# Designs tried in a protein design chat: VH-VL binders against q6zmt9r679to764. Part 2

Target 1, 86 residues: q6zmt9r679to764
Amino acid sequence: DNLLHWLAEELSEENAESLSSTLPLRRSTIQLIKLKNPDDLTEQIHEFLCFWKKSLPTFTDKLRLLARHLRKIGRSDLAEELKFKW

## First folded at step 2 (VH-VL)

Design f10 (framework fv_flanvotumab)
Fold by ESMFold2-Fast, scan of step 2:
Structure f10 (fold): chain C 86 residues (1-86), chain A 120 residues (1-120), chain B 108 residues (1-108)
Amino acid sequence: as target 1 above (86 residues)
Amino acid sequence: QVQLVQSGSELKKPGASVKISCKASGYTFTSYAMNWVRQAPGQGLESMGWINTYTGNPTYAQGFTGRFVFSMDTSVSTAYLQISSLKAEDTAIYYCARELGIDYWYFDLWGQGTLVTVSS
Amino acid sequence: EIVLTQSPATLSLSPGERATLSCRASQSVSDYLAWYQQKPGQAPRLLIYDASNRATGIPARFSGSGSGTDFTLTISSLEPEDFAVYYCQQRSEWPPFTFGQGTKLEIK
């Protein structure tokens, strides 16, 4: 959770839009998170990440998956940093 | 110089356990996931899952939970596969294999394989 | 899961001939397919990745083609050392990754 909040603070508005399209979240879930947190980009991103994490099977390697999503949205720098903060 | 070296063959009785090692050399152990692949006699290749070598977190393919445990020791650059309560159907060659790149799930570097034979 | 079906199960040819091996996926894997060679008593060796890219050190006589559900590995002129079992593998589903059942290339 603390790590996901740090990550949310590092992502831009452009990153948030890209992330919402690459994470396997339902459109209705994305819309609800945005409505719940109007104009609070950091909290929107944090909620996306928390919901995604909770949706994964227990035996899934969440760190590696998250790094992959970060690379896909053009934030390989954060994927590398995540490796040492996890 | 870049290589994976596995422990030697094992002959076990049903109900026993076995621990196979896979020692990495010539690259940064924690930079690549280590995958485990099984090949039963006369059969093809079957992915068992993998371990994140930086965090130590394993991910198991369906059918390889419970009796199978992936672990590692960074200080000796070694990954381990432990199989408990061995059954005859566990008889196979077990390979460790390194991913081609980070989250690039092809396998360019393989251990030589460890034959595990389970018989009475 | 994505099932990979290789054909033929066994291919009998002579040195100098062209070999064509097929791999069919039960659903699209885009170009996320690799080919491996396995000789008796040895670990598999990566030949081709992402459908058409040769791995480091792989001779030019090996080539891969295809996308979606239909893929081909071609060996333009067989050398004696090429007689082995060949496996395809997909990474489109993550995890688990699946392998085909193999094609045995044997001397005629």
Scores: ipSAE 0.000, ipTM 0.600, lowest interface PAE 14.5, mean pLDDT 84

Design f3 (framework fv_flanvotumab)
Fold by ESMFold2-Fast, scan of step 2:
Structure f3 (fold): chain C 86 residues (1-86), chain A 122 residues (1-122), chain B 108 residues (1-108)
Amino acid sequence: as target 1 above (86 residues)
Amino acid sequence: QVQLVQSGSELKKPGASVKISCKASGYTFTSYAMNWVRQAPGQGLESMGWINTDTGNPTYAQGFTGRFVFSMDTSVSTAYLQISSLKAEDTAIYYCARDLEYSYGYDAFDIWGQGTLVTVSS
Amino acid sequence: EIVLTQSPATLSLSPGERATLSCRASQSVSDYLAWYQQKPGQAPRLLIYDASNRATGIPARFSGSGSGTDFTLTISSLEPEDFAVYYCQQRSDWPPYTFGQGTKLEIK
C-alpha cells in the first residue's frame, strides 16, 4: 500500500488523466473516486491504483502489469524504479 | 462467438466526412479497449490509437489528432471512427481490433474486424 | 517512438521448409512484442503475444522467441496456408504501438 501511495505522489495531473484511461477501471469507479476526492489529485491516483490492484486475480504478475501501464503513460522512469521497490 | 463487424466500404470525394462503425458481439464491450489500425494500399499496418470502452476516453497516435475522432455507444456495443475533411492519402482499409489488455496483462489485438475500405478520389 | 525493423523483406520458401523471421527494435521492448499474420484480402490474425506465447488456436509449428531488441518468429514446417505477410508489434511504448514493415513469406 505504501508503494502505491509513493507512486501516486510521483504522478502529475497529466499522468492522472493518462493513467485513468490506461488502467482497466470502470467509469463509475473513476467518477466515484473523483467525487470523493475533488481537490486531492494524489488521493485520486492512489485510489485508482488500489482499485486496479484489488480487481486482479492473486496469480497475476502485478509488478509487470503496473510497469507496463507506467510505460504507456510515458513514465518508464517510474516503471524501472518500481522493480526495486516492489 | 466473439466478433467485430465493421460497416461497408465507402467511396468519398476530397473534403467529405466518413463515419465507420465497429459492432462488437459475444463479449462484454466495456471490458476491452478498442483499437483502430490503418492499412494504405500495398502498405503495412499503422496504429491510429484506441478508446477506453468503459470511460469513453480516446488516445490518438501522432498524426491522427484533429481530423480523426474515436467514439462509442455502449447501448449498441459499437465503436466509431470518424474522419473529417477527407484527403486522397486517407485512402486505406481501416480495422478495429479488440485489445487483450485485461487482468492477465496480455497486450495484443486478439480479435479484428474485417476491415472497411475507404476510397477518397475525385 | 520505437521503430521495429523486420528482415528479410521477402522470404521465398517451399512447403515443408523451416521459416525464420526477424524483428529488431530500436530500443528495448522487454517481452512486450506480438506477431500477426495477414493473408491476402483478410484482416490480421494474432499469432504470438508477449514474445513467446501462442494465441488460442494457433498451431504448434509457430513459435516466438527473444527479448529486449531482437525477436524471432519460427515456423517449423511450412504449410500452404502459411504463405502470408507477417508483422511484429511492440507494446512497450505509449501510442503509437508501432508495427514493423512486414515480412512477405512467398512460395518459390
Scores: ipSAE 0.006, ipTM 0.638, lowest interface PAE 9.7, mean pLDDT 84

Design f5 (framework fv_flanvotumab)
Fold by ESMFold2-Fast, scan of step 2:
Structure f5 (fold): chain C 86 residues (1-86), chain A 120 residues (1-120), chain B 108 residues (1-108)
Amino acid sequence: as target 1 above (86 residues)
Amino acid sequence: QVQLVQSGSELKKPGASVKISCKASGYTFTEYAMNWVRQAPGQGLESMGWINTNTGNPTYAQGFTGRFVFSMDTSVSTAYLQISSLKAEDTAIYYCARVEPYYDYGMDVWGQGTLVTVSS
Amino acid sequence: EIVLTQSPATLSLSPGERATLSCRASQSVSSYLAWYQQKPGQAPRLLIYDASSRATGIPARFSGSGSGTDFTLTISSLEPEDFAVYYCQQRYDWPLYTFGQGTKLEIK
């Protein structure tokens, strides 16, 4: 249940920038989250993930989609670890 | 009628620059990423990278940094590829193709291609 | 870089026959593999995504299978319009999405 908090803590600055360009969030949403959480990378990432999750239809395969985004940013290690924390 | 229409063929000298356009119609431009793919004469397909049409951020594949620039203009639903300091090995058909970035399944709609010929 | 190797390079068959095309990856790409068809003088067309899902408008005779490193595209009964070049693409290693070299399907 605290999976997105854990994930936000594990992502580096480089990972965060890659993730923000990979996740299908509007530019205005990304900028608003950054402005609301200046210099708090963990909170920025957490809010990106929360907004992404809320945008998905009920009963979507969220784990598979999240794993895909993580593999795209070069974090296959985190994608594999997700199956034990989901 | 979802379509991507590219600008016409170009014949350039080495060292020149070229700017190819890709105009989208029939869908909301900012909901799809625009990818660029190159195909040298008689050869296979090569991914160059893409631009996020919602954020304006380009992502370049290795080998396409420096001389290649992806840009866009939302007001006219058009993506652009600019190649500077043209070399003979840049001779190819350049395709634009859209991708739904949420699931990133693949390139479902393609432009007709733009032939760029670089010769002395 | 993940290298995709397609085999055979050329496949010669007749209309009505079954075609089986192979794509092998140098390392695992999970299920993040797409297949494209390209006819002479035309842009490519997306056939299959996520290894086995047919793209919108693609006839049921096209199917994909596989995961990890070994993938197959099958055309159950060839139509004249199916003779083309087929490319696989991995969409696993962002931003270095690579294509295979292609398999040319030609009339025998």
Scores: ipSAE 0.007, ipTM 0.631, lowest interface PAE 10.8, mean pLDDT 85

Design f8 (framework fv_flanvotumab)
Fold by ESMFold2-Fast, scan of step 2:
Structure f8 (fold): chain C 86 residues (1-86), chain A 121 residues (1-121), chain B 108 residues (1-108)
Amino acid sequence: as target 1 above (86 residues)
Amino acid sequence: QVQLVQSGSELKKPGASVKISCKASGYTFTSYYMNWVRQAPGQGLESMGWINTNTGNPTYAQGFTGRFVFSMDTSVSTAYLQISSLKAEDTAIYYCARDEFYGSGSYYDYWGQGTLVTVSS
Amino acid sequence: EIVLTQSPATLSLSPGERATLSCRASQSVGSYLAWYQQKPGQAPRLLIYDASNRATGIPARFSGSGSGTDFTLTISSLEPEDFAVYYCQQYEDWPPYTFGQGTKLEIK
């Protein structure tokens, strides 16, 4: 969880929009998170990641899946950093 | 059980447009990305991009913006590729292939049979 | 983008022989490497994913190995139906998830 907050601090507004589009999150979930946290992009991104993580089966390889999503949004640098922080 | 079935071959004149379909069956359509891959005659495989079937949002690889449009219809579990202002260099076999949202990899486990698009005068 | 280079371009072997096909990445892809088989007039078929895992229904004679930048696809004893072009694909870096140029396996 602390790792997801660090990650949220590193992602830009452009990354946030790409991430919310790439993660398999419902439109209503995305809208509620944005409405709850107006003008707090870091918290919006953090809640996207936390909700996504919570939705995954217990046995899912969360680190590898997160790295894959980071690569899809153009943040391969952050995907590499996850290797050392997880 | 899992199948991706694409529309038939197309012969077009330069400047025309074409719309290719890829109908999925045997799985939950909205749990997988749908990818498009091109193969020009005698050449290798080239990734064009993908569409997120849960959101409907397309992502295009470099070189495939503008004339290429990915879309889908969840009610019929079908993905579409539209190419506008066709050029001779668009002549290729176009494949759809799926990639799982919750999987740790972006490899393509099932492919459509391919659609040949020939652009000639 | 990550560039994948396959070697050799063409490999000519007889049935029963062992085939080894190489794929080299311009930078590390970890284990995020897949192998596909494509026969003339057919769509590609997934053989190996995550460098070494055989896809469902793929015969045991096919195996993959390697990590980082150097990968190998091995066919332990060639069958006539193994005549095909083989492609590697990486899915580590930001898209496009690039393919190698292919190795054509010719059975003598």
Scores: ipSAE 0.007, ipTM 0.647, lowest interface PAE 10.2, mean pLDDT 84

Design i1 (framework fv_inotuzumab)
Fold by ESMFold2-Fast, scan of step 2:
Structure i1 (fold): chain C 86 residues (1-86), chain A 121 residues (1-121), chain B 112 residues (1-112)
Amino acid sequence: as target 1 above (86 residues)
Amino acid sequence: EVQLVQSGAEVKKPGASVKVSCKASGYTFTSYYIHWVRQAPGQGLEWIGGINPSGGSTTYRRKFQGRVTMTADTSTSTVYMELSSLRSEDTAVYYCARDLYDFWSGYLDYWGQGTLVTVSS
Amino acid sequence: DVQVTQSPSSLSASVGDRVTITCRSSQSLVYSEGNTYLSWYLHKPGKAPQLLIYKVSNRDSGVPDRFSGSGSGTDFTLTISSLQPEDFATYYCMQGTHWPYTFGQGTKVEIK
């Protein structure tokens, strides 16, 4: 998803740590993604987001959930931008 | 002054489709989400879904998925809601309403006047 | 879906009365950032609904100060301190914390 890749590029390492703890992903999944993409923070974040999105039911309000996770990690600016890019 | 003006009443046969319009004025059209809410005779308010006029992205309540389509025309500042495969229980007044803040706030601050859709043979 | 229940379904009152309407949700409406997405609307036959209160206790622009909202978690209240003739209407609460948005079934305030 181009939008999720763009979002991954905007997130810092601090944001990535916060996001991985607030997204409902198992620790084993997070660890596997990190091992698969060593020293590539953007790709790690992108895979966290893609895995999270694929885990949701088709009728889920994905935009709202993503925006709320971004607000939780202190990136309300990115949550705000999603309403114009989604 | 913020206004949302809807199209007029419609009478449709079961199985048909209806398309209701909602024209916005008095604010920046692309900066606010528009939601659709209906009220069947003798019933309460029911949220149908919402649209981001900037990109056209939509969120629909599960029971309407596959039957409802929302679109936005930025050149005319108009949002449309099309409901297909109409049944008698779709007889209702349909409202468009603006979200006060963000799509996820859910506070509906300005409403259209409503459009009565009657589904009858 | 998160169920929102209003009490009472209807009530009879006189001008000048203090009216209290309760809204209860099946789940907490507090989101992680601490905000509670609960709003109240006034609806009259033949007219569009009107926003009265948002974020539990904030009056929308132009709403008279006799209307007030309070509550937390799962229990919320709308109070009209001194009922006026134009206040005879149906009142709805709505939650925006959980998808999909859900309205209460409504409380009709009628002349005694």
Scores: ipSAE 0.000, ipTM 0.604, lowest interface PAE 14.9, mean pLDDT 83

Design i10 (framework fv_inotuzumab)
Fold by ESMFold2-Fast, scan of step 2:
Structure i10 (fold): chain C 86 residues (1-86), chain A 120 residues (1-120), chain B 112 residues (1-112)
Amino acid sequence: as target 1 above (86 residues)
Amino acid sequence: EVQLVQSGAEVKKPGASVKVSCKASGGTFSSYAIHWVRQAPGQGLEWIGGIIPIFDTATYRRKFQGRVTMTADTSTSTVYMELSSLRSEDTAVYYCAREGDLYYYGMDVWGQGTLVTVSS
Amino acid sequence: DVQVTQSPSSLSASVGDRVTITCRSSQSLVYSSGDTYLSWYLHKPGKAPQLLIYEVSNRFSGVPDRFSGSGSGTDFTLTISSLQPEDFATYYCMQGTHWPPTFGQGTKVEIK
């Protein structure tokens, strides 16, 4: 997804750790994604986001949930920007 | 082996509110979406709304907006559906249902159902 | 809302028969990811609905292999290859691709 890749490019390493701890991702999944992409933070974050999105029910307001996670990790700027890119 | 257990049958007057509970046991609760579906006598299944407890996020079908509220208490693994301003056409069996594991979509675990009767 | 229509509304069959139920949606159910969120449920009076098939053709755990799902886009089919006594029930398809999720009206499979 182009939008999730853009978002991954905007997130720092600190943001990535905070985001992965608040998303309902299994630790084994997080570890496997990191091992698969050891030197590519952007791709790690992108796969975290794609996996999270795919784990949600089809009726879910994914934009609203993603915006809430971004606000929780201190990236309200990105949460607002999502409204124009989703 | 997640199980969903719902509260018992309710009889209400028109204009009243009803609150049905759905308690999860035997597995992961808070990160799964919980849907509410009803079946009125002689009718098919009708989706009402859903909630994801871990995110405190609920969404409702437009028809029920303003009358329905879904809440969750993660400490007791319980989801609630409250329907207000009850009408006779709200008489139905109400089901809670869990939407699948993290990697697939479909309602795989269902509560036993709660009969709500609205009569004057 | 996306309309989901089942055909037939009811049918009569005998044990051992092949039963086919069709589900048609007013819009394509292919999500932007390429996945199609169409599921099938079995419902008996006094019991909760049971998931049979998810994402068009995937049989849910514990569901007998006589049940199969197929289809794409707007046209979907549930097939029971050899009807058993416990299969007399009402069957529902449900789409989850478009908000809100919508159910078909149901197909009642009755004893001949």
Scores: ipSAE 0.007, ipTM 0.622, lowest interface PAE 11.5, mean pLDDT 83

Design i2 (framework fv_inotuzumab)
Fold by ESMFold2-Fast, scan of step 2:
Structure i2 (fold): chain C 86 residues (1-86), chain A 120 residues (1-120), chain B 112 residues (1-112)
Amino acid sequence: as target 1 above (86 residues)
Amino acid sequence: EVQLVQSGAEVKKPGASVKVSCKASGYTFTDYYIHWVRQAPGQGLEWIGGINPSGDSTTYRRKFQGRVTMTADTSTSTVYMELSSLRSEDTAVYYCAREYGDYEWYFDYWGQGTLVTVSS
Amino acid sequence: DVQVTQSPSSLSASVGDRVTITCRSSQSLLHSSGYNYLSWYLHKPGKAPQLLIYLGSNRASGVPDRFSGSGSGTDFTLTISSLQPEDFATYYCMQALQTPYTFGQGTKVEIK
């Protein structure tokens, strides 16, 4: 999704690291994604978000959960903007 | 104190509709999903569906699709379940239940139940 | 759809007995988050169901430590180490990994 790529580009290195560590992905999945994209933080984060979205049950409100993660890492501004882009 | 308080017992005729309410208090209403579960006499618990009160997104068990409608009123912190085209086998106690969020998904608080009787 | 099968459908027990109830799912309930999306509930006639165990093995707030949950993936067990008078009830497991959420058929724990 283009929206998840936009979000990956908006996150600072510090924000991106915090978000990646709070997403419920297996450690092996995170490690593999980092190994595949060693020099591209934006692509690493984009793949974390894509894998996270793919892993969720269909009843899950993905927007609500993503907004909550963004608020948790201090990016409530992005959570609000996500509402307009989702 | 988290509470879910349901409307009182209903007696309906076959073919009628019933609308049961579930009023939430003690927490931020829009942060948690509300689901509906029923138990017919002598039978087990059956999940009907759930609603996200923040966005009004709903999901229903297939057998109720077309007969059940769930809605939320954020101004009163109340969820409603309307079941139409009632049949005798819809006689049951109907419960609302709060789903814990953030990837944990289980029912942590339940309403007291509403008996709906469909006369034969 | 994920089906859950509960066993036994009923059992007779005395106060002080150890009681075990099993729940088997048609597919793994272990999510990539490491959580098992299986919960256990106690239901007494005339009362709302009560949460006992969530995410396979975590005891809910206020639930006595005689109740424990174990298992992972497809096979789960609820254990009551020493049955008390207030524990005569029907017990249900529920999977919440995917919709529709499904309950086991229930296990009625009756006075012997």
Scores: ipSAE 0.006, ipTM 0.645, lowest interface PAE 9.8, mean pLDDT 85

Design i3 (framework fv_inotuzumab)
Fold by ESMFold2-Fast, scan of step 2:
Structure i3 (fold): chain C 86 residues (1-86), chain A 120 residues (1-120), chain B 112 residues (1-112)
Amino acid sequence: as target 1 above (86 residues)
Amino acid sequence: EVQLVQSGAEVKKPGASVKVSCKASGYSFTSYWIHWVRQAPGQGLEWIGGIYPGDSDTTYRRKFQGRVTMTADTSTSTVYMELSSLRSEDTAVYYCAREGYYDSSGFDYWGQGTLVTVSS
Amino acid sequence: DVQVTQSPSSLSASVGDRVTITCRSSQSLVYSEGNTYLSWYLHKPGKAPQLLIYKVSNRDSGVPDRFSGSGSGTDFTLTISSLQPEDFATYYCMQGTHWPPTFGQGTKVEIK
């Protein structure tokens, strides 16, 4: 997903830790993604976001939920930027 | 230009299976859900299920569970819907449709439809 | 499954008329985050359905401004302010808030 890859590039290691705690992802899923992508933080974050997105019910407002998660981890700047990329 | 192009009409006997294709172009195929919706003669629209081509994850309406299978071929940007154990009430026009992002949401692009006739 | 009921099932109208179609759901369509996933489609025989309105009141790209949507909770309306010849069609509402997505039975807009 190009938008989710852009987000992954904008997030720091500290943001990644906060995001993985905030997104409703199982610990086993997080561990498998980290194991699959060792030393590639951007790809780890991208896969967290992709897995989260597709796990939501069909017709969920995924963009609005993502913006809320970004605000919760202190990245309201990225949440606002989503409006322009939407 | 986003397009969804479906395979041609099919005539099947009761008990047979049918496989309809939907070829996507003009967008990132692996980034959007593709759904299937049918309309029987004189009836309304009925959602069947959907597939996320990025990993082939599927969701099916309960009444079709066990009879429907959706698959995606990323090399050809094509989604397939296979319906087995066909009955006369499965006679319908079958549409594939892309689910848009939720801020532009709904089924934003549709295939032209494929008529499937089940006759004895 | 959430039931979606349209009224009327059919109506006769002339070019230039204001047409209103209603859609009622058996449960509230407000999702937990506050959005309402109710969309409207135009369908003509031999053609694919076409998205008109999404999230209750937002016109899809290229849809004429004579089409408008309104409503909240369980009661929704599609209005065509001045019916044009190309608007004679069947209209469907669809809820996407509750799985599975469900369509109304359709409203046929016919020439008088």
Scores: ipSAE 0.008, ipTM 0.645, lowest interface PAE 9.0, mean pLDDT 85

